# Ledger of designs, part 147: miniprotein binders against q9bqp7

Target 1, 240 residues: q9bqp7
Amino acid sequence: VPQNWFPIFNPERSDKPNASDPSVPLKIPLQRNVIPSVTRVLQQTMTKQQVFLLERWKQRMILELGEDGFKEYTSNVFLQGKRFHEALESILSPQETLKERDENLLKSGYIESVQHILKDVSGVRALESAVQHETLNYIGLLDCVAEYQGKLCVIDWKTSEKPKPFIQSTFDNPLQVVAYMGAMNHDTNYSFQVQCGLIVVAYKDGSPAHPHFMDAELCSQYWTKWLLRLEEYTEKKKNQ
Short names: E, the ipSAE of ESMFold2; O, the ipSAE of OpenDDE; V2, 0.75 times the mean of E and O plus 0.25 times the DockQ between their complexes.

## First folded at step 15 (miniprotein)

Design Bg9 (at its last look DockQ between E and O 0.36; V2 from the best seeds 0.00; counts 0 for: pae O 4.8 > 1.5)
Fold by OpenDDE base, look of step 15:
Structure Bg9 (fold): chain B 240 residues (1-240), chain A 86 residues (1-86)
Amino acid sequence: as target 1 above (240 residues)
Amino acid sequence: SPKEELLKLIEELLESVEWLLKEAEELLKMGDPWYALWMALMALDFAEDAARLAEETGNPELIRRAKELIERAKELIEEIERAEKK
């Protein structure tokens, strides 16, 4: 049980969008400060098993590709992921902001992969927007807040390369999502609350993406795990 | 030797697969099919990698073990997918 319990949901915020919700998705810039990011917290609190798995994966990839080949591979995966997020931001942005759709960004297997998910996405509230939890003292950059099948979600888009998926982000994705939810729900820059999460895994070959929906109950469970990771991080930092 | 290092890596991958499968099964029992699925998919990926690497070594025992774990991972994935539809 976390020593410093804090709720994921804000009782002061209504689940109903206030009529004053801006029609334009929020895009709050991430400010670089001393506050740890969600990603940093998760990376520094990985279990020995997770670290071992990642290291073994890395060693395998280096054996197969060589050191330079692995660096190139990692760079390409990162670039593809970035381009995919940029393309999604462009797609999910209001039409008035869409003046410069790079058609080349839209012609990807990943974009093809998520098409069926995008059909169920509406009511976009935020895109590539920073969140801060003032009390718990962490920050993050969330991909998207939108309605998925009528439920307001923090949506996290992931890319998977076949046959060699980039494994680095898979284990803690639910924690990342709920961390963003909890931060957003208590960030004064946001007037609304989210109760659900969605992780979408897009595939390079254009095969249908997998949606992983997280209801309020599941989010609450992962929130507890997130709090434990955050406490562990805080303790590690005090001892440094 | 590079070959010995590769063999060791394969063994460690196989151990990791077994651990991931166990964790996935436990998560499924705890009612978290989503996280179970992730662990099982990771197990499958690692097992397939182990199989490929084992084939390069020509070690029949490692190949056999990797293939068995691939099948176990696939079976677990199917079980999890059935549980999510319920």
Scores: ipSAE 0.028, ipTM 0.408, lowest interface PAE 4.8, mean pLDDT 84
Fold by ESMFold2, look of step 15:
Structure Bg9 (fold): chain B 240 residues (1-240), chain A 86 residues (1-86)
Amino acid sequence: as target 1 above (240 residues)
Amino acid sequence: SPKEELLKLIEELLESVEWLLKEAEELLKMGDPWYALWMALMALDFAEDAARLAEETGNPELIRRAKELIERAKELIEEIERAEKK
């Protein structure tokens, strides 16, 4: 149970942006500060079980691929994820859609995988945009804020090579989404709030992506867990 | 010794599988069957890893425990998939 509870939603903000809002999605630049990022907090507060399973997974991969092969594998996975996010930002941005000249960026199984999801996405309000929780003092970089099937969501895009789940991507995905949501809802760069989340898992072979929708109640449950992780991180830093 | 290290690894894997299955069951109760499925799939993967290692030891109790956890994981995956369809 957190010692200092703070609400995920901001009662001073509307959950429905006005139709007269600018048509260009927000892209707040990430400023390097002394305050921790969401990903830093989560990395530094993994449970002993999460650490053990991650290390076991690494050992199996190194045994199969060798040390150099493992480094190449992890570098390629990171590059694929980076290219996927860049392609999605291009697809969802009105300016780049009209001037696209790099068709190779858009040709991937992951992009094919999400096409049916993108048909349900509209009203894009933010892309690759920084958020800061001014009271709880943490930062993040969210992927997308848009409507999904009529509900305004913080959307997180993930890649997966089915059936090989990557343990880090599963344990903390919902906590990342709600941490970004809470930060955005209390960030002065944003005039509206978001009460829902969406995690979209895209597959390398182009199979239809799996959407996971998180309503306000589920987001509140994960928010409590996020606050515990942030509290644990803060206490760890005081003891150093 | 190498045998002690292998037995310790198997025990830690089996304990982690039990933890993953508990988390998956709780996620299913919370109405999050997608992440419950991911946790159960991880449990199955590591239980199969533990079974392979246990068979190399020849220890029949470790082999049986690992095989029982494989069957528990498969049963839970089917339960979660039924809940997601309905």
Scores: ipSAE 0.581, ipTM 0.856, lowest interface PAE 1.4, mean pLDDT 84
ESMFold2 (binder alone), look of step 15: mean pLDDT 88; pTM 0.872

Design Gg1 (at its last look DockQ between E and O 0.83; V2 from the best seeds 0.00; counts 0 for: pae E 3.3 > 1.5)
Fold by OpenDDE base, look of step 15:
Structure Gg1 (fold): chain B 240 residues (1-240), chain A 97 residues (1-97)
Amino acid sequence: as target 1 above (240 residues)
Amino acid sequence: SPDEIVKEIEKLAEEVRKLLKEGKYDEAIEEALKAVYEAFELGDPELIAKVELLLAEAYIAAGDPRARYIIRIAKEIAEWLGSPELIEEVEKVRKKE
């Protein structure tokens, strides 16, 4: 049980979209502060097993690709991910804010992969927007807040070269999503609350993306795990 | 499900063994690499070590020098797990090199 328990949901906020929701998605800039990001917390609190497996994976990849080949591979993966997020932001942004859609950004297997998911996405409220949890003292940059099949979700877009049909195969991504939810639900910059999460795994070959929907119950379960990771991070920093 | 992934890895492993028996070493390497990738996605270190050894066998059969490095990886995993059984399996594969 977390020592510093805090609720994921804010009872003072309505789950109902207020009719006054801005027609334009929120884009709050991330402030560079001494406050740890969600990503930093998760990276610094990886288990010894996770660290070991990642290091072995890296060693194997270096063996197969060479050192330069691995650097190139890593750079390409990062670039593809960045372009995919930029393309999604462009697609999900209102037409009036659409800078000239680089048609080349839209011609990717990843964009093709998510087309069936995008059909079920509506009511975009935030895109690439910073969240801060003032009490728990962490920040994050969320990809998207929108309605998926009529349910308001924090949506996290992931790229993969391999099928990830199960949420368990997404590693710490569920923790990231609930961390963003909890922060947003208690961030004064947001007037609404989210109760659901969605992880979308997009595939390079254009194969249909896998949506991993997280209901309020599952979000609450992962929230407890997130709080434990945050406590571990805090303790680790006090001992440094 | 994790169980389905395990079954897929087992299927790949069987295919690798079949391909090795048929003398199709390049295809065996390809399927073994798939098994290794699936095992890493599952995050089971014991299964990773087993499929790494299978990949090493495929490399040995092909005369590929990468076998030595794969065997080293499998050994480090087996030692990290403290599995005498896996250590013994690693040594059996190493003797084929």
Scores: ipSAE 0.285, ipTM 0.714, lowest interface PAE 2.0, mean pLDDT 89
Fold by ESMFold2, look of step 15:
Structure Gg1 (fold): chain B 240 residues (1-240), chain A 97 residues (1-97)
Amino acid sequence: as target 1 above (240 residues)
Amino acid sequence: SPDEIVKEIEKLAEEVRKLLKEGKYDEAIEEALKAVYEAFELGDPELIAKVELLLAEAYIAAGDPRARYIIRIAKEIAEWLGSPELIEEVEKVRKKE
């Protein structure tokens, strides 16, 4: 139980964007400052067991690939994720970007994997947009805010080499989504709010992506866990 | 659920044991690596140690010297857990080298 609870939803905001006057999706620039990011908070509040096991996983990967092979592997995984997000931003944008579409960027197993999800996505309101929780003092960069099957969601896109058919297999991803949601709902750059979340796990071989829908009740449950992680982060930095 | 992921890992482990009995050591190593990767994603240290030891058995059967390093990883996990049962399992596999 957090000692300083704060609500995820803002009762003074509408949960329904005005669809009668469509506009370009919001893209608030991320400004680096002294307050922590969502991903920083989550990284710095990993349990000792998680850290220990991560080191053992690295040892095993280095054994199988060599030191340089492991470096190349991790660099390629990062690059694939970056290209996936760039492709999705291009696909979901209602207008042309300044740079030309790269055919290799759009022709990947990950993009094939999400096609059935994209059919249900509409009403894009934000893409790759910064959020700041002005009271709790954290920032983030959300992937997408759009309707999924008629529900306005914060949508997080993930790549995975392994199937993740259950939301519990996504570990901290639900915390990331609700943290972005809470920040957006209390950020003066946004005039609306979101009550639902969606995690989409895409696969390299093009297998159908797994959507993990989070209704308001589930979001509230994960919000409590996020507040505990944020509190833990604050206490850890106070003691250093 | 996590229980369904554990069942998938156990299915892979059963396939590894079958392949080892059939003398298909390279295929056993391939399937054991899949089980290890799944166990790390689940984050269950006891399960990780057990599938690492199965991978080590596959390496030993194939005459692959990588078994030594895999056994060390399993030993480190068993010691971190403080599990006498896992320590004994590690030593049993190490003696097969």
Scores: ipSAE 0.261, ipTM 0.745, lowest interface PAE 3.3, mean pLDDT 84
ESMFold2 (binder alone), look of step 15: mean pLDDT 89; pTM 0.887

Design Gg2 (at its last look DockQ between E and O 0.67; V2 from the best seeds 0.61)
Fold by OpenDDE base, look of step 15:
Structure Gg2 (fold): chain B 240 residues (1-240), chain A 97 residues (1-97)
Amino acid sequence: as target 1 above (240 residues)
Amino acid sequence: SPDEIVKEIEKLAEEVRKLLKEGKYDEAIEEALKAVYEAYMLGDPELIAKVELLLAEAYIAAGDPRARYIIRIAKEIAEWLGSPELIEEVEKVRKKE
């Protein structure tokens, strides 16, 4: 049980989209502060086993690709992910920003992969927007807040070269999503609340993306795990 | 589910053994690499070590020098786990090299 329990949901906020919500998605800039990011917390609280296995994976990849080949591979993976997020931001942005769409960004297997998911996405409230949890003292940059099949979700877009049909294969992504939800639900810059999460795994070959929907119950379960990771991070920093 | 992934890896492993018996070493390597990937995605060190050893056997059969490095990875995992059984399996594969 977390020592510093805090709710994921804010009882003072309505779950209903207010009609007064701006037609334009929020894009709050990330401020460079001493406050740890969600990603930093998760990376520094990996288990010894996770660290060990990732190092072995890296060694295997270097064996197959060489050191320079592995650097190139890593750079390409990062670049592809970045371009995919930029393309999605462009697609999900209001039409007035569409005039500057780089058509080349839209011609990717990853974009093809998510087309069926995008059909079910509406009511975009935020894109590439910073969230801060003032009480728990962490920040993050969320990809998207939108309605998926009529449910308001924090949506996290992931790229994969191989199928990830199960949510368990997404590693700490569920923790990232609920961390963003909890922060947003208590961030004064946001007037609304989210109760659901969605992880979308897009594939390079254009095969249909896998949506991993997280209901309020599942989000609450992962929230407890997130709080434990945050406490571990805080303790580790006090001992440094 | 994790159980479904384990079953898939086991199915891949069985296919690798079949392909090795048939002398289809390149196909065996391909299927073993799939099993290794799935095992790493699952994050089960014991299963990773087992499928890495299976890949090593496929490399040995094909005369691929990468076998030595894969055996080393499997050994490091087995030692990290402190599993005498896995260490013994690693040594059995190493003797085939």
Scores: ipSAE 0.626, ipTM 0.895, lowest interface PAE 0.7, mean pLDDT 90
Fold by ESMFold2, look of step 15:
Structure Gg2 (fold): chain B 240 residues (1-240), chain A 97 residues (1-97)
Amino acid sequence: as target 1 above (240 residues)
Amino acid sequence: SPDEIVKEIEKLAEEVRKLLKEGKYDEAIEEALKAVYEAYMLGDPELIAKVELLLAEAYIAAGDPRARYIIRIAKEIAEWLGSPELIEEVEKVRKKE
């Protein structure tokens, strides 16, 4: 139980965009500032077990690939994720013109993997957009806000090289989604709010992506856990 | 679900053991690496140690000196857990070198 609880939803906001919302998805620029990002909070509050296991993973990867090979591997994973998000932003944006480079991105296995999910996505409200929680003082960059099967969601896209259906959610993936949701719901740059979340795990081989839907009740449960991580982060920084 | 992932890792481990009995060491190493990746993604240290030891057995069978380093990683995990059973499993694999 957090000591300083705060609600994930804003009672002064509608859960649906109104007619005054723009037809072009919002893309609020991320500003450099001193308040922590969601990812930094989560990274700085990892459990001792998670830290220990990640170091063992690094050791074995360096053994198999060498130091330079490991750097190349991690850079390629980052680039694949970046290209995937760029392709999705292009696909979901109504004003962007297709380019030869964008066409090549559309031929990736990850894009093939999400096609069945994209058929259920509509009403895109925000893409690659900054969020800030004014009261709790944290910031983030969400991937997408859109309707999924008729429900407005904060959508987070993840890549995986695994060929089989596999739950890719760690404890932190749902926390990331609800942290973005809470921030957006209390950010003056947004006129609406969102009650649901979606984590989509796309596969490199093109196998059908796995959606993890989070209704309002589940989001509230993870919000409590996020508040504990944020509280832990704040206490650590007060002692530095 | 986590249970489905554990069952898939167990299936991969069975395949590795079959490939080792058939003398197909390169294929066994490839399958063992898949199991290791899945176990790390779960974040289950006991399962990670077990599949790392299976990978080490595949390296030993292939005569690959990397087995020693994989055994060391598994030993570190077993000691972190404080598991006498895992420590014993590590030693059994080390003796096969």
Scores: ipSAE 0.542, ipTM 0.869, lowest interface PAE 1.5, mean pLDDT 84
ESMFold2 (binder alone), look of step 15: mean pLDDT 90; pTM 0.902

Design Gg3 (at its last look DockQ between E and O 0.58; V2 from the best seeds 0.00; counts 0 for: pae E 1.502 > 1.5)
Fold by OpenDDE base, look of step 15:
Structure Gg3 (fold): chain B 240 residues (1-240), chain A 97 residues (1-97)
Amino acid sequence: as target 1 above (240 residues)
Amino acid sequence: SPDEIVKEIEKLAEEVRKLLKEGKYDEAIEEALKAVYEAYELGDPELIAKVELLLAEARIAAGDPRARYIIRIAKEIAEWLGSPELIEEVEKVRKKE
């Protein structure tokens, strides 16, 4: 049980979209502060086993690709992910920003992969927007807040070369999503609340993306795990 | 499910053994690499060590010098786990090199 329990949901906020919600998605810039990011917390609180296996995987990849080949591979993976997020931001942005769509960004297998998911996405409220949890003292940059099949979700877009049909195969991504939800639900820059999460795994070959929907119950379960990771991070930093 | 992934890896491992018996070493290496990458994605150190050793066997059969480094990776995993059984399996494969 977390020592510093805090709710994921804010009882003072309505779950209903207010009609006064701006037609333009929020894009709050990330402020560079001493406050740890969600990503930093998760990276610094990996288990010894996870760290060990990641190092072995790196050694394996270097063995197959060579050192330069592995650097190139890593750079390409990063670039593909970045381009995919930029393309999605462009697609999900209001039409007035569409005139500057780089058509080349839209011609990817990853974009093809998510087309069926995008059909069910509406009511975009935030894109590439910073969230801060003032009480728990962490920040993050969320990909998207939108309605998926009529449910308001924090949506996290992931790229993969391999099928990830199960949410368990997404590692710490569920923790990232609920961390963003909890922060947003208590961030004064946002007037609304989210109760659901969605992880979308897009594939390079254009095969249909896998949506991993997280209901309020599942989000609450992962929230407890997130709080434990945050406490571990805080303790680790006090001992440094 | 994790169980389904394990079954898939086991199926790949069986295919590798079949291909090795048939003398199809390049194909055996290809299927073994698939098993290795799936095992790393699953994050099961014991399974990773086992399929790494299987890949090492395939590379040894093909005369690939990279087998030595694969065996080292499997050994490091086996030692980290403190598994006498896996350490013994590693040494058996190493003797084939």
Scores: ipSAE 0.719, ipTM 0.921, lowest interface PAE 0.6, mean pLDDT 91
Fold by ESMFold2, look of step 15:
Structure Gg3 (fold): chain B 240 residues (1-240), chain A 97 residues (1-97)
Amino acid sequence: as target 1 above (240 residues)
Amino acid sequence: SPDEIVKEIEKLAEEVRKLLKEGKYDEAIEEALKAVYEAYELGDPELIAKVELLLAEARIAAGDPRARYIIRIAKEIAEWLGSPELIEEVEKVRKKE
């Protein structure tokens, strides 16, 4: 149970975006500061078992690929994720639609994988946009805020390789989404709030992506867990 | 979803045991590798140790010297868990080297 509970939703905000300014999605720049990011908080509060297993997985991958091969593998995974997010930002941005888009950026199994999801996405309000929770003292960079099947969501795009995916803290993805949601709902750069989340897992081979919808009740449950992780992070840094 | 992943891993493990009985060591290694990757994705240390040991048995049967490193990984996990049953299983496989 969190010692310092704080609400995820802001009673002073509408959960409906202002439709009178729909032309350009928000892209708030990320400011470098001392305030911890969502991803750093989650990384630094992994359980001892998660850390132990991650180290064993690394040893196993080095056994299969060699040290240099493992470095190349991890670099390629990073670059594939980066290109996937860049492609999605381009696809979802109205300015990119008005100009010729790079066709090679769109040739990806991951992009093919999400096509059926993108058909249900509309009303894009933010892309690759910074959020800050000044009261709880954390920052993040959310992927997308848009309507999915008529519900305004914080959307997080993830990649996975089938048939041999490894865990990139996938079980923490709901915490990441609600942390971004809570920060956005209390960030003065945003005039609206969001009460739903969506995690989309895309596959390298182009297989249909899996959407994981999170309604407000589920978001509230994960918010409590996020607050515990943030509290744990704060206590760890108190002795440093 | 986690329960379905466990059932798939158990299915893969049974196929590995059948392939080992048939002397199809290279196929047993390939199936065991699939089980290992899925067990790490699930993050279940007991299951990871069990499928790593199964992979080690397949590599021993195939004469692959990498088996010793796989046994060490399984041993570290068994010791982490403090499971006397898993520690005994690790030693049984190590003796087959």
Scores: ipSAE 0.524, ipTM 0.853, lowest interface PAE 1.5, mean pLDDT 84
ESMFold2 (binder alone), look of step 15: mean pLDDT 88; pTM 0.878

Design Gg4 (at its last look DockQ between E and O 0.49; V2 from the best seeds 0.00; counts 0 for: pae E 1.8 > 1.5)
Fold by OpenDDE base, look of step 15:
Structure Gg4 (fold): chain B 240 residues (1-240), chain A 97 residues (1-97)
Amino acid sequence: as target 1 above (240 residues)
Amino acid sequence: SPDEIVKEIEKLAEEVRKLLKEGKYDEAIEEALKAVYEAYELGDPELIAKVELLLAEAYIAAGDPRARYIIRIAKEIAEYLGSPELIEEVEKVRKKE
């Protein structure tokens, strides 16, 4: 049980978007400060076993690709992910704010992969927007807040070369999503709250993406796990 | 489910053994690599070590020098787990090199 329990949902906020919400998606810039990011918390609170296995995986990849090949591989993975997020931001942005769509960004297997998901996405409220949880003292940059099949969600877009049909195969991504939800729900820059999460795993080959929907109950379960990771991080920092 | 992934890895492992018996070493390596990557994605160290050893056997059969490095990875995992049984399996594969 977390020592510093805090609710994921804010009872003072409406669960439904109101008509006063801006028609343009929010894009709050991330401020560089001493506050840890969600990603940093998750990375520094990985288990010894996870760290061990990642190192072994890296050694294997270097064996197969060479050191330079592995650097190239990691750079390409990062670049593909970045381009995919940029393309999605462009697609989900209102037409009036659309700079000239780089048509080349839209011609990817990942974009093809998510087309069926995008059909169910509407009511975009935020894109690439910073969230801060003032009480729990963490920050993050969320990909998207939108309605998926009529439910307002924090949406996190992931790229994969391998099928990830189960939410369990997404590692700490559920924790990331609920961390963003909890922060947004208590961030004064947002007038609304979210009760659902969505992880979308897009595939390089254009095969249909896997949506992993997280209802309020599942979000609450992962929120408890997130709080434990945050406490572990805080304790680790005090001991440094 | 994790259980379904395990079953898939086991199926791949069986295919590797079949291919090795048939003398299809390149195909065996390909299927073993699939099993290894699936095991790493699952994050089960014991399963990773087992499929790494299977890949090592395929490399040995093919005369591929990468076998030595894979056996080392499997050994490090076995030692990390403190599994005498897995350490023994690693040693058996190493003797085939």
Scores: ipSAE 0.650, ipTM 0.894, lowest interface PAE 0.8, mean pLDDT 91
Fold by ESMFold2, look of step 15:
Structure Gg4 (fold): chain B 240 residues (1-240), chain A 97 residues (1-97)
Amino acid sequence: as target 1 above (240 residues)
Amino acid sequence: SPDEIVKEIEKLAEEVRKLLKEGKYDEAIEEALKAVYEAYELGDPELIAKVELLLAEAYIAAGDPRARYIIRIAKEIAEYLGSPELIEEVEKVRKKE
């Protein structure tokens, strides 16, 4: 259990839409400082087993592709993910006008994969927006805050390239979502809070994406695990 | 869910063994690779070692020298886990080479 527990939800905030909020989704700029990011915390608190397995996976991929081939594969996976997020931000922005040039950037299997999810998404409140937890001292960049099937969620978009997925700490996806949620709920740049999460796994071949909904109870359970990772990170940096 | 992924891996493993019995080694390797990738994505080291050994058997049947490196990966995982049963499984496959 964490020694420095802090609640994920803010009792002073409502999860109801504020009529005075702007119609354009928030995009708070990420500012560089000395506090750690969510992804850095998670990367630097990987278990010994996760590190060991990642090394074995890299060895097997290098056997298949060669060292240069592995570097190219890794670079392409990151580029595809980046392009997917950029396309989704463009699609979900209410002020975006798609030209013929921009439509070519949206032609991917990943975008086709999420179409059935997007029809259930409405009320977009934030896109590619920074969050900071002032008390717990961490920062993040969330993908999207919007309603999914009527529930306001922090939404995280993931890509999956079958049959050779890029392997990372897959157990950490829920921790990333709840860390962003907790930070947003206590960030003065936001006037509302979110109690639910959604992880959407999109597929390169256009197959229907998998939505993974996280209600408030599940988010609270993962929040406890996130606090343990943050505590572990803080202790490791104190000893260096 | 994780349980659904395990079931899919088990289904792929059954298909690999059937293909090996039929002498369809290239197809067996392809299906075994799918099982390996899913096991790594799940992050279950015991399951990873088991499907790597199945892939190694497919490489051995095909006469592919990559079997040696796959067996080494499975051995390293078995030793990391400290599993005498899994270490024995690794040696059984290595002796087929």
Scores: ipSAE 0.501, ipTM 0.850, lowest interface PAE 1.8, mean pLDDT 85
ESMFold2 (binder alone), look of step 15: mean pLDDT 90; pTM 0.900

